# Miniprotein binders against Glycerol-3-phosphate dehydrogenase [NAD(P)+] (gpsA): the designs that were tried, part 20

Target 1, 321 residues: Glycerol-3-phosphate dehydrogenase [NAD(P)+] (gpsA), of Methanothermobacter thermautotrophicus (o26468)
Amino acid sequence: MMVTVIGAGSFGTAIAQVLSWNAEMVRLMARRSEVVENINRTRENSAYHPGVKLRDNIEATLMDGSVLEESEYVFMAVPSGNLRSIVRSMNSSLEDKKIVSCIKGIEHPGLKTMSSVIREETGSRTVFSISGPNFADELIRGMTSGITVGASTRYAREIAGLLKSPRIILDHSENVEGVEFCGILKNVYAVAMGILDGQITGENHRHSLLTLCFREMNLILNEMGYGELHDRFCGFGDFLLTSTTDKSRNRTLGLMLGKKMRLSEDSTITIESLRSIRAIRELTEGLELPVLEMVYQTMQEPENVNLYIREFQERISRPEF

## First folded at step 6 (miniprotein)

Design TG8 (from TG1 with E19Y W23E R45L)
Fold by ESMFold2-Fast, scan of step 6:
Structure TG8 (fold): chain B 321 residues (1-321), chain A 85 residues (1-85)
Amino acid sequence: as target 1 above (321 residues)
Amino acid sequence: SQELRKAIWELRLAVYEIYEALEEAMESGDPKAIRELYRALYDILKAVRKLREALNTGDPEKFRQAVEEAQKILEEVQEVLKEYE
């Protein structure tokens, strides 16, 4: 089997390395000829993964739809902002391909998942997703990573075969869009945990609040028809990774807000977080979401975070029984 | 101090934003953007290192100087990010 990875960035390179253990040949598409030449000449994509030797069956090429004819699977690993443009440039070659989105972004407005964008642009009926706690630097080094495959069972088995590794743990859901939606929710709740970590001390309190964040995330997943995803790697696993690590931009944003520190209103992370929160609130009208409400209030007026935390604590301390 | 924590977290967020902008610039092949973003990345990582050193010394005057220098570098980096994000 031949597979193509579109996007030779950090994650694209890492997933190509994983796929190379199971595919006969992996084509890794880059936008720049310099990157193509560097990979093919040195066996490294040193700008992203210095010191990691890529397997011999990985061939770098320029982004060119005409060479897709030989590939059965296409993995999309480009920045979310570039996805629609790239797909449009190749859509006639992608229409009949099995396409797997590896992109953790979302398109605004409307909270369109990357798989939805791909379907709209290509008309393909075989568009899937993968997600989970899988930092590219750890993945390419063969460190244990969890991945949820979002695909109907038949295609999930094929994709699992391509990702198979002693250090890759797979789980599955047929909810392709749900797997991607988990990525949106985890980012919002990572902001929440950052805010709470910025205000509240004590491991017992911290983990009690982490439980409430996940419980609320699960409530939203149930409302959307994605409840089965709560204990998947895209759900619980990626939620934990993003909410507890210093490598998370969303958690760091939360930490700043929790300490009454303002970030510029025009920063990209603030704009994206606000868009996601507003859209989630719209999608979940009528639900009691005290964590999300606290985040929303705090992002509007971080100088009043102490008030919003007190109100939040009063709300959650009322017994549900 | 609030100023020191704010500077460290703002620099951390800027590092992530530079990496994302750099990924896009490298994918698109914008040599000017790549050069400017690498310069910004270098400057901000240097500022982070100086802040960590100041924290380890326990000297209040060194903390203040490191925070001021980090804030200056952050402003310069934010101008670069504003152009490419």
Scores: ipSAE 0.000, ipTM 0.340, lowest interface PAE 13.3, mean pLDDT 82

Design TH1
Fold by ESMFold2-Fast, scan of step 6:
Structure TH1 (fold): chain B 321 residues (1-321), chain A 88 residues (1-88)
Amino acid sequence: as target 1 above (321 residues)
Amino acid sequence: SPEEWELRLAIYELEEAVWEILEALREAMKSGDPTAIRELQQALRDIYRAVYKLRKALRTGDPEKFRQAVEEAQKILEEVQEVLKEYE
């Protein structure tokens, strides 16, 4: 056993398919026995990727730490809210593993990225991240995708070998947490573009605002010491993908807010978005972030979105020179 | 516990349905279908209520309450899926 993917959701299944071209065996761990049985019997994970046949060297199992012994690399592809519980359920079988986080999220309070949570819970010294414009449905079909590997150079080369494909373009950073943080920022700015798309008419106007959103994202990256990532696949590429396509849940959340819909704060998408915004505000105290402030105000009172957009537009129309 | 994992899975499945409803709602709004908009908005509210109840159950740490909350959430998910079939 060389590689395990923990989480047989949409992305976990897609990354397992990618890894199967380069690994001798890929073990795909699912929470439900029905999912395990379906994958092993039909060669499909039909709930997430109907009609896609998984390679023969992918074996599905229940989440079980005892079967990790032979795996060198573990890819974490579970929802951020479930990560800590899943790691704890593995009976510390992860301590000596090379772990790659495919999860985009931050804890608040605590301000911990998913790689930080993994290090804390497992004690592993070899925790890495990947991120980029890589929608699971396109990735599993072998469509061209970009991925940033967040790892020291030695391990980045090993991970690149596992991800190698003529349809996968890789870039690199040693800043593991920075790669993850890009994923958090792009989701917030995707909500912003959704709100603006719900209110604004005109392509010039829309793309001018998209530029301002990316500029503000860059300001935050620079403040956090992650400025090098702005032109990487995890930075610009994933930002652009998530902010401009109808496939983005965060952009759709923004669109609904821009149409004055009050979405429940009990929903995970709204909880994750608010958690990310509060974490960013805490980490960047003292910065003037008009886009982030507009998103924050709109999420709390979507019925007043016209006012918040107007205040935002007045603010950004003041020349810097 | 197994009951906790089932509850967390139920939350995940309801959140996936939120995305599907929002996509259908966007199309209904573009086409100006007032019946679809109303029914999809109601389905969205039902999912949010179910997620709230699941998270409330999770905070109790009681496996029996986990089982009860999951059963109620599954019924709501089935009702939401019927609404989605009507509009996709």
Scores: ipSAE 0.000, ipTM 0.317, lowest interface PAE 13.2, mean pLDDT 84

Design TH2 (from TH1 with E15W W19E Y52W)
Fold by ESMFold2-Fast, scan of step 6:
Structure TH2 (fold): chain B 321 residues (1-321), chain A 88 residues (1-88)
Amino acid sequence: as target 1 above (321 residues)
Amino acid sequence: SPEEWELRLAIYELWEAVEEILEALREAMKSGDPTAIRELQQALRDIYRAVWKLRKALRTGDPEKFRQAVEEAQKILEEVQEVLKEYE
């Protein structure tokens, strides 16, 4: 089976390496010819993963829909802002393909997950998703990682087979959009834990608040009809990873805000975080979300973080029964 | 309750319409009809919104809110069916 990965960035390269253990050939598509030449000549994508040798059955090519004929599965690993234009440029060549989204963004202004954008642009009924605690730099080095496969029942086993390796732990769900939505929510709550860690010391305090953050995430999942995902790798696993590690950009954003530091309004991560929060607030209108509200207020006015945390703590200290 | 069953049926009907829109969108993309593509994509957006509203109403447990949400969803379904008639 030939598989194509569209996007030779950090995650695209890492997932291509994983897929190469089970696919006969993996085609890795890049926008820039210098990346293609580097991969094919040196067996390395050194701009993203220096020192990692890619398996011999990975072939790099420029992005070109005409080259998709031989591929049964297509994995989308491009920045969320570029997805729609990339899919459009490849025309109907994606129509009959089994497509797996590796992207956890939400479209602005449409409020859509990436799998929804793919379905809208291609008309395909075979669009799936993957998500979990799977940092690209650890994935490509063969460090143990967890991945949830979001697929209809008939395709879940095929995709699981493509991802299976000695150090990949898999679980699955039929809720394609729910798996992606978990990735959006975890980023918001990672910012929340960063803010709290920046203001409050103590392991008991930290883990009590981490529990409350996950409870609120689960409340939103239930509201959206995705409650069963809470104990999957895309749910709890990815939430825990991004909320507790210094490698998380979202947690680091929160830490800076918690220390009353204002980041540039032009920052990509700040724009993405605000987009996600606004989308969640719109989708969950009327729900009581004290953690989300605290994050939103703190992002607007980090100088007042002490006030927002005090108000948050007064609210959560009331018994929930 | 009868109201809850009616709401769940409305969700099912909207997802059936999604299948029809995706089929029409597939044909529109083969023919390269930009107007059809745009209108079918808008219809798809409207249905996703309607499904979300129905799921939100379902969580209230309130039969009156079920009825209101179903009525709103049926209006959206009718609008989507008009788009489908134009392109099917």
Scores: ipSAE 0.000, ipTM 0.155, lowest interface PAE 21.3, mean pLDDT 82

Design TH3 (from TH1 with W19Y L22W Y52E)
Fold by ESMFold2-Fast, scan of step 6:
Structure TH3 (fold): chain B 321 residues (1-321), chain A 88 residues (1-88)
Amino acid sequence: as target 1 above (321 residues)
Amino acid sequence: SPEEWELRLAIYELEEAVYEIWEALREAMKSGDPTAIRELQQALRDIYRAVEKLRKALRTGDPEKFRQAVEEAQKILEEVQEVLKEYE
């Protein structure tokens, strides 16, 4: 089987390396000819993974729909903001393909997951998702990682075969969009933990607040019909990874906000975080979400973070029984 | 156009540098190094200003303005990378 990965960034390169152990050939598509030439000549994508040798059966190419002829599976690993335009540029080449989204994002306005965007633009009836605690730098080095496969059972087994490794632990859900939505939620709660870590000290406080963040995430998952995902790698596992590590950019965003830094409204991570929060608020109208509200207020006015945390603490300290 | 792609790439590279500055700033704040904090905060402001200029150029649709904006952004990125070298 030939597999194509669209997007030669950090995660695209890492998943291509994983897939290369089970696929006969992996095509790795990049936007820039310099990246293609570097990979094909040196066996490294040094801009993202310096010192990591890519397997011989990985071939880099420019983004070109004609290269998809022989591929049965296509893995999408591009930035969420670029997905629609990239899919449009490849047009009919993707219609008959089994497409796996590795992208964490939601359109707003429109409230569409990445798999929904792919389905809409390609007409493909076989669109799936993967997500979990799988940082690209650890994944490419063959360090143990957990991945949830979002697909009907038949296709989940095929995708599992492509991802198979002693160092990759898989679980499953048929709820393709739910698996993606977990990735959106965990990023928002990672920002929340960053804000709280910026202002509050102590391990008891930290883990009590982690518990409240996860409880609120579960409330949202249940409201959306995705409650089954709470204990999957895409749910609990990825939530813990993203909320507790210094490697998380969303947690670092939160930490800066917690230290009263006003970040540029033009930064990609700020735009994506605000988009996610607004989308969640629209999807969950009528729910009381004190953590999400604190994050939203702090992102608007980080100089007032002490006030927003005090209001949050007062709200959560009231007994619920 | 190739010029538009180069401009969009420059925006991406500058935004990636923001994350590296945030990581360095987190360590500087933990250690209480006032000089590092000040220099890294200034680097952040320089990046934000450069991104704004690139997005402004993108709205003009003029390939020559794209080239000029990219050249200015590359100089700022180099200066930021020198600051990061001192603290990584």
Scores: ipSAE 0.012, ipTM 0.457, lowest interface PAE 9.2, mean pLDDT 85

Design TH4 (from TH1 with E15A W19F R55A)
Fold by ESMFold2-Fast, scan of step 6:
Structure TH4 (fold): chain B 321 residues (1-321), chain A 88 residues (1-88)
Amino acid sequence: as target 1 above (321 residues)
Amino acid sequence: SPEEWELRLAIYELAEAVFEILEALREAMKSGDPTAIRELQQALRDIYRAVYKLAKALRTGDPEKFRQAVEEAQKILEEVQEVLKEYE
């Protein structure tokens, strides 16, 4: 089997390496000719993973729909903001392909998941997703990672075969969009944990608040019809990874906000976080979401973070029994 | 304690640098500069390592370990600021 990965960034390169153990050939598509040349000449994508040798059956190419004909599966690993334009450029080559989204993002306006954008632009009936606690740097080095495959059982088994490794643990759901939505939710709650960690040093407080964040995430998942995902790698696993690790950019954003830092409204991470919060608010109108509200208020006025945390704590201290 | 406050301030300063690196990295990716991307990715990894060490030190409650972690973090921050100076 031949597979193609579209996007030679950090995650695209890592997933290509994983797939290369099970596929006969992996085509890794990059936007820049310099990246293609570097990979094919040195066996390394040094811009993203310096010191990691890529397997010989990985071939880098420029983004070109014409080389997709031989691939049965296409993995999408491009930035969410670029997805629609990239898919449009390859539309006629993708409609008959089995497409797996590896992208954690939402399109605004329209509140569309990445799989929805792919279906809209390609007309493909076989669009799937993967998500989980799977940092690219750890994944490419063969460190144990958990991945949820969002696909009907038949296709989930095929995708599992492509991802199979002693160091990859898989679980499954038929809810393709739900798997993606978990990736959006975890980022918001990672910001929340960053804000709270900036103020609180005790482990009892930290884990009590982490529990409340996960409960609110579960409330949202249930409202959206995705409740089954709470204990999957895309749900609990990725939530824990992103909310508790110092490697998380969203948790780091939260720490800055907790220190009363006013951030640039033009910054990429601020734009992405606000987009996610607004999307969630629109999709869950009528729910009482104290953690999400605290994050939203703090992003608007970080100088008042102590006030917003106190209001949040007063609200959550009401017994639920 | 003053040592704990200095450690928390170091986390704040590193978070600031992470934000700046991510913005510079996005621009480097758009321009297709492999050297810039590599150097910025390395700087990002160095900061993550420093933040991890600061968080670990904070959990010990030991002011001596706070001081040591802050000194290491400040050295990393200086190196990262040199990289950022090259890329706007």
Scores: ipSAE 0.000, ipTM 0.186, lowest interface PAE 15.0, mean pLDDT 81

Design TI1 (from T0, 15 letters changed)
Fold by ESMFold2-Fast, scan of step 6:
Structure TI1 (fold): chain B 321 residues (1-321), chain A 85 residues (1-85)
Amino acid sequence: as target 1 above (321 residues)
Amino acid sequence: SQELKKAIRELYRAVYEIRKALREAMKSGDPTAIWELRLALYDIEEAVWKLLEALNTGDPEKFRQAVEEAQKILEEVQEVLKEYE
């Protein structure tokens, strides 16, 4: 089986390496010719994974739809903001392709998950998702990682075959968009934990607040009909990883905000976070979401974070019984 | 802190200019320009995330590497912008 990964960034390269153990050939598409030549000549994508030798059956190419013809599966590993333009730039029809989204984002306006955007732009009826605690640097080095496969059972088995490894633990849901939505939620709550960690110290405080963050995330999942995903790798697992590790960029954003660092209003990281918050708010009208509210207020006025956290703490300290 | 704020400000300025160019490209309906400008956004967004990650770790070497990568991407983006201005 021939497989293409679109996007030779950190995660795209890592997933290509995983897929190469089970696919006959993996085609890895990159924007820059320098990256293509580095991979094909040296067997490394040095900009993202220095010192990691890529398997010989991985071939790098520039982004070109004409080379998709031979591929049965296509894995999308590009930033969410670039998905539509990249898909539109392809010459080959993707209607007959089995497409797996590795992207954790939502389009706003429209409130569309990446799998929804892919279906709309390609016409493919076989669009799936994967998500979980699977940092690219650990995944590419063969360290144990958990992945939820969001696909109907038949296709989940095929995708599992492509991802199969002694160090890849898989679980499953037929709720393709739910798996993606978990990735959006965990990023928002990672920002929340960063804010709280920036202001509050102590393991008891940290884990109590982490519990409240997950409860709110679970409340949203239930409201959306995705409640079954709470204990999957895409739910609990990825939430914990992203909210507790120094490797999380969303948690880092939160930490900076919690320490009263003002980021430019033109910041892409701030814009993406606000987009997610607005989308969640629209999708969950009527829910009381104190953690989300605190994040939203802090992002607008980080200099007042002490006030917003005090307000938040007064709110959550009132017994619910 | 000051060094990081300056680096981030330069990246945000580049993002702003790319968005402005992209808005013009979308009005004119130039698919090549739209594609190239969105890919430039891809590169810069990743550079920002790596820079913030390095700040979070407090690792001076990681920070130095991230700043160097960001500067390289900034130069590439300036070339793309030059073509579409």
Scores: ipSAE 0.000, ipTM 0.163, lowest interface PAE 18.9, mean pLDDT 81

Design TI4 (from TI1 with Y12W Y16E R19Y)
Fold by ESMFold2-Fast, scan of step 6:
Structure TI4 (fold): chain B 321 residues (1-321), chain A 85 residues (1-85)
Amino acid sequence: as target 1 above (321 residues)
Amino acid sequence: SQELKKAIRELWRAVEEIYKALREAMKSGDPTAIWELRLALYDIEEAVWKLLEALNTGDPEKFRQAVEEAQKILEEVQEVLKEYE
């Protein structure tokens, strides 16, 4: 069986390495010929994973729909902003393929998940997703990672077979879009934990706030019809990873906002965070979401963060019973 | 202080500039440029974390060291960007 990964960035390279243990051949598609040559000559994708030797059955190629003939499964691992144009450039060669989205993001305008964009552009009826606590650097080094497979049961088993490893822990949901949406939500709550970091007095306080953040995430998942995902790797696992790691860009954004710093409005991370928050607010109109509201207010006026945190603190101190 | 906030903002602007330079380096097909820009990105992110830690702990010694290191890293990154732009 041959599998293709479209996108030879950090995650695309890592997932290709994982897939290479179970597929007879993995095609890794890159936009640049120089990246293709580097991978095929040196067995490394040095720009993203220096010092990591890629397995011999991984072959790099340029992005070209014609080389998809032999592949039954295609994994999409490109930046969310580039997905639609890349899919269009591949002609109709994708419409009969089983496509797995590895992309965490939402299209704006339209509030469309990546799997939805793929379905619109390709006409494929077999579009799936994977997500979880799975940093590319750890995946490629064979460190144990958890992944949720978003697919109907038959296809989930096939995808599980492709990902199977002693160091990959898998769980499952038939809710393809829900698995992707978890990745959007976790980033917002990572910002929240960053903002609140300056108010945390101890570990009891930190974990109480994490509990409130996850509870609110669960409320949103339930409203969207994705409630069953709360205890999956894409839900709790990825939420916890992103909200507690010191190197998270979203948590760092929160820390800066908590210190009354305004990042450039042109910043990619600020644009993506605002897009996600506005999308969630639109999709969950009428819900009481104190954490999300605090984040939204702080992003608009970071100079008033202390006021917004105090209002948030007063609100959460009211007994819920 | 105002100087610390300025340093953090400048470091984050440098992060965005590095991502732009990385896109151009990938188009030019220079693996050494890509690697060097990746290292600069790591250095900046580490400097930002040290500055944020200094802000949170209130340690004057760590504060001074973090500001000095951030300014040095910013200067080094600007030289790398000039080389590959």
Scores: ipSAE 0.000, ipTM 0.212, lowest interface PAE 15.0, mean pLDDT 81

Design TI5 (from TI1 with R19A W35F L39Y E45A)
Fold by ESMFold2-Fast, scan of step 6:
Order: structure tokens, then C-alpha cells, then sequence
Structure TI5 (fold): chain B 321 residues (1-321), chain A 85 residues (1-85)
């Protein structure tokens, strides 16, 4: 089987390496000719994974719908902000393909997951998702990673076959959109943990607050009809990874906000985080979400973070029994 | 004009059928059905919005394009309804 990965960034390169164990050929599409030349000439994507040799059955090419004909599966691994324009440029070639979104993002306005954007632009009904604790640098180096496959059972088995390796642990849900939504939630709660870590030290404090963050995430998942995902790799696993590691950009954003540092409004991570928070607040109108409210207030006025944390702690300190 | 009236009536009927299917899917807890039906509802909403916008512009070309788009969306929605009927 031939498969295509659209997006030769960090994650796209890593997932192409994984897929190369089971596919006869993997086409890895990049926007920049320099990346294509680097991969095909040196067997490395040095801008993203220096020192990692890519398997011989990975072929890099520029993004071009005309070379999709032989591929049954297409994995989308581009930045969420670029997805719609990239899909539009290839939509007639993608309509009959089985498409797997590897992207953790939401479009705002519209509150659309990446699979929804793909369906809207291509008309394809075979659009799926994968998500989990799977940092690209660890995945490409063969370190064990967990992935939830969001697809109906028939397609989940096919996707599992493509991802199968000693280094990949898989679980499953038929809730394609829910798997993606977990990725949005975990990023917001990673910002929350960063904010709290920026102000509060101590392991008891840290893990008590982490528990409250996960409880609030579960409340949102239950309200959206995604409760089954709480103990999946896309749920608990990815939440823990992103909230507890120094490698997380979202947690680092939170740390800076917790130290009263205002980041540029033009930074991509700030734009993405604000879009996610606004989307979640709109989707969960009427729920009492003290952690999300604290994040929302802090992102708008980080200079007042001490006040927002104090208000948050007063809300959560009242006994619930 | 007659094509437009027919398209609007069929879109309206599709909204009703989707609402019924959604209530059933929510009772049964079928997440795939809920997702597919929500998407279908969104498509109908956009088709209606575009038809209204074309009517406001008074452009015959845009109007005809909007009717054709609405008919295409209706066909796609009918396929979704067949699976969850």
C-alpha cells in the first residue's frame, strides 16, 4: 500500500517514518523545495530531525495533488492555520481518499475541528483522526508512544495496520471529532498548569491542581458526549504529557503568563491558544469552569495573574460534600 | 424561481429529518451519527445563507450559482440521512 503524508514538519516526518514500516512507499509532501531536496539527497529532514536517517521507502515531493492517485490513505500533518488553504489547493484529488487528521487544532470562527474542515473542503466522508502522547522527536527515534485512532471499526483496523510497530500502542474510538477535541482541551489545561507552576511551587500543590484540571476536562468531555475518551491516549495520556513536561510549548506559554510576561499578540501560539479558549467557552456556555476562567482572565491581563489565581483558589477551596 | 422554491422546500424538509435523526442518535449515544448529522445541518445552514445573500445582491448569475450549490448540498445531505434513517 502506498500512503501520502501532507506536511513535512516535525510530526509529519515522524509519522512518515512510522508508516514506512508497513507501507510499500510513503510520499512525504513539503511546501518548500529545500526540504524536499534535503530529504531526497541526504535521507534527513535536518531542519526538524537532525541526525535521524529516514527509511529508503520515503520519497519527498512538493505539495501536489497530481501525485496522490496511487495513495489510498492521506495523513494530514500541517499547521491548523494552513489546513483549509492546503486542502483547497488539492480538494479534487482528496475527495476519494481516506484521510487521517494528525492535527490538534480548532478553526475559529466556526468552531470546526480539522476533520470537519477537511470534510467541508473535500466532500470526503472517509475522514478520520489520530491523537495521543506522541511527541515527534520521541516517535521518530523509536520511543514508545500511545495513539488513539478515531474511526469506525473497519477503518480503525486498516489505520492500526499502517501504524503497527513495537513502538506504538493503540486504542480506539469511533468518535472522530471527540479524539480531536481532546487535543484542544489538553492544550488549554497545559497553559493552566504553566500559569500555576509559574506562581506556585510544591508537588502537593502541583498534583492537586493537575487533578482539578483533569476533572474539569472530564466535565467538558461529558457535556459534549465524549466522556468515553477520558481514559484514552488522546484523553488522559496526552493531557498528562502536555501539562507536566518542559517540552510543551503550551505549558511554557503558561509559565510566562504566570510570571506576568505579556507575549506578542502576533505569536502563533498566542493566537492558537486564544482561539481554543474562545471556542471552548462558546461550546460550554452555562458550565462553571473555574480553571478555564482563570486561564481566560490571565491571558487577557497577565499583570493581574496573582488576583486571578487567588479568585480561582477561593472558588475551589469550598468543600463539595 | 420554481427551482428556487423547490430547493428551499427540500432544504427545509431536510432540516426536519436531520433534527429527528439527531434526537434518535442522541438517545442511542451514537457519536458517529451525531457528528455526521451535525455536519449535514451546518451545510444546509450555509446553503440557505448563500441563497439569501444572492437574493439580496439581485445578481442573476450569483443567484443561479447559489441554487445549484443548494441542490448539490441537498443531495449530499440525503446520502447522510439514508445511512441514519
Amino acid sequence: as target 1 above (321 residues)
Amino acid sequence: SQELKKAIRELYRAVYEIAKALREAMKSGDPTAIFELRYALYDIAEAVWKLLEALNTGDPEKFRQAVEEAQKILEEVQEVLKEYE
Scores: ipSAE 0.000, ipTM 0.081, lowest interface PAE 25.8, mean pLDDT 81

Design TK1 (from T0, 13 letters changed)
Fold by ESMFold2-Fast, scan of step 6:
Structure TK1 (fold): chain B 321 residues (1-321), chain A 85 residues (1-85)
Amino acid sequence: as target 1 above (321 residues)
Amino acid sequence: SQELWKAILELYEAVEEIWEALLEAMKSGDPTAIRELRKALYDIERAVRKLRDALNTGDPEKFRQAVEEAQKILEEVQEVLKEYE
């Protein structure tokens, strides 16, 4: 079986390496000819993963729908903002393909998941997702990682066969869009944990509030019809990774806000975080989400973070029984 | 300090510029530029990690040291970019 990965960034390169153990050939599509030349000549994508040798059955090419003919599966690993235009450039070639989204994002306006955008642009009936605690640098180095496969059972088995490794742990859900939505939620709660950690450093404090953050995430998942995902790698696993690791930009954003540091309105991470929060608020209208509200207020006025945390803590300290 | 969040965000934004410069250096076959730009990418990630560690510990002296180191690395990265862009 030949598979294609569209997007030779950090994650695209890492997933291509994983797929290369089970696929006969992996085509890795890049936007720039220099990346293609570097990979094909040196067996390395050194701009993203210096010092990592890519397997011999990985071939890099420029992004071109005409070379998709031989591929049964296509993995999408491009930035969410570029997905629609990339898919449009190849849509006729993608219509008959089994497509797996590796992208953790939502389109705004429209509040559409990446798999939804792919279905809309290609007409494909076989669009799936994967997500989990799977940092690209650890995946490519063969470190143990968990991945949720979002697909109907028949296709989940095929995708599992492509991802199978002693170092890859898989679980499954038929909620394709739900798997992707978990990636959006975890980023907001990572900001929340950062804000809270910025104020108080106690271990009892940290883990009690981490528990409340996960409970609120579960409330949102249930409201959206995705409650089954709470204990999947895309749910709890990715939530925990992003909320507790020093590698998380969203948690770092939160830490800065918790220290009353105002970020630029033009900052890409600030824009992305605010868009995610606004999208969640629109999708979950009518729910009481004290953690999300605290994050939203703090993002708007970090100088008043002490007030917003006090209001949040007064709210959550009221017995629920 | 506002300096802390600025340093982190500027380091992350520098990654895109370093990456573009690195691809150009690879295309031109400049081994010195390739080595220096790769080092810049490594230094950025290391600086960001130290800033996050300082924030997590809540130690004011560690915050100050991490900010100073990050600003130094950002200056070095910006000089590398100027030289090879």
Scores: ipSAE 0.000, ipTM 0.346, lowest interface PAE 12.3, mean pLDDT 82

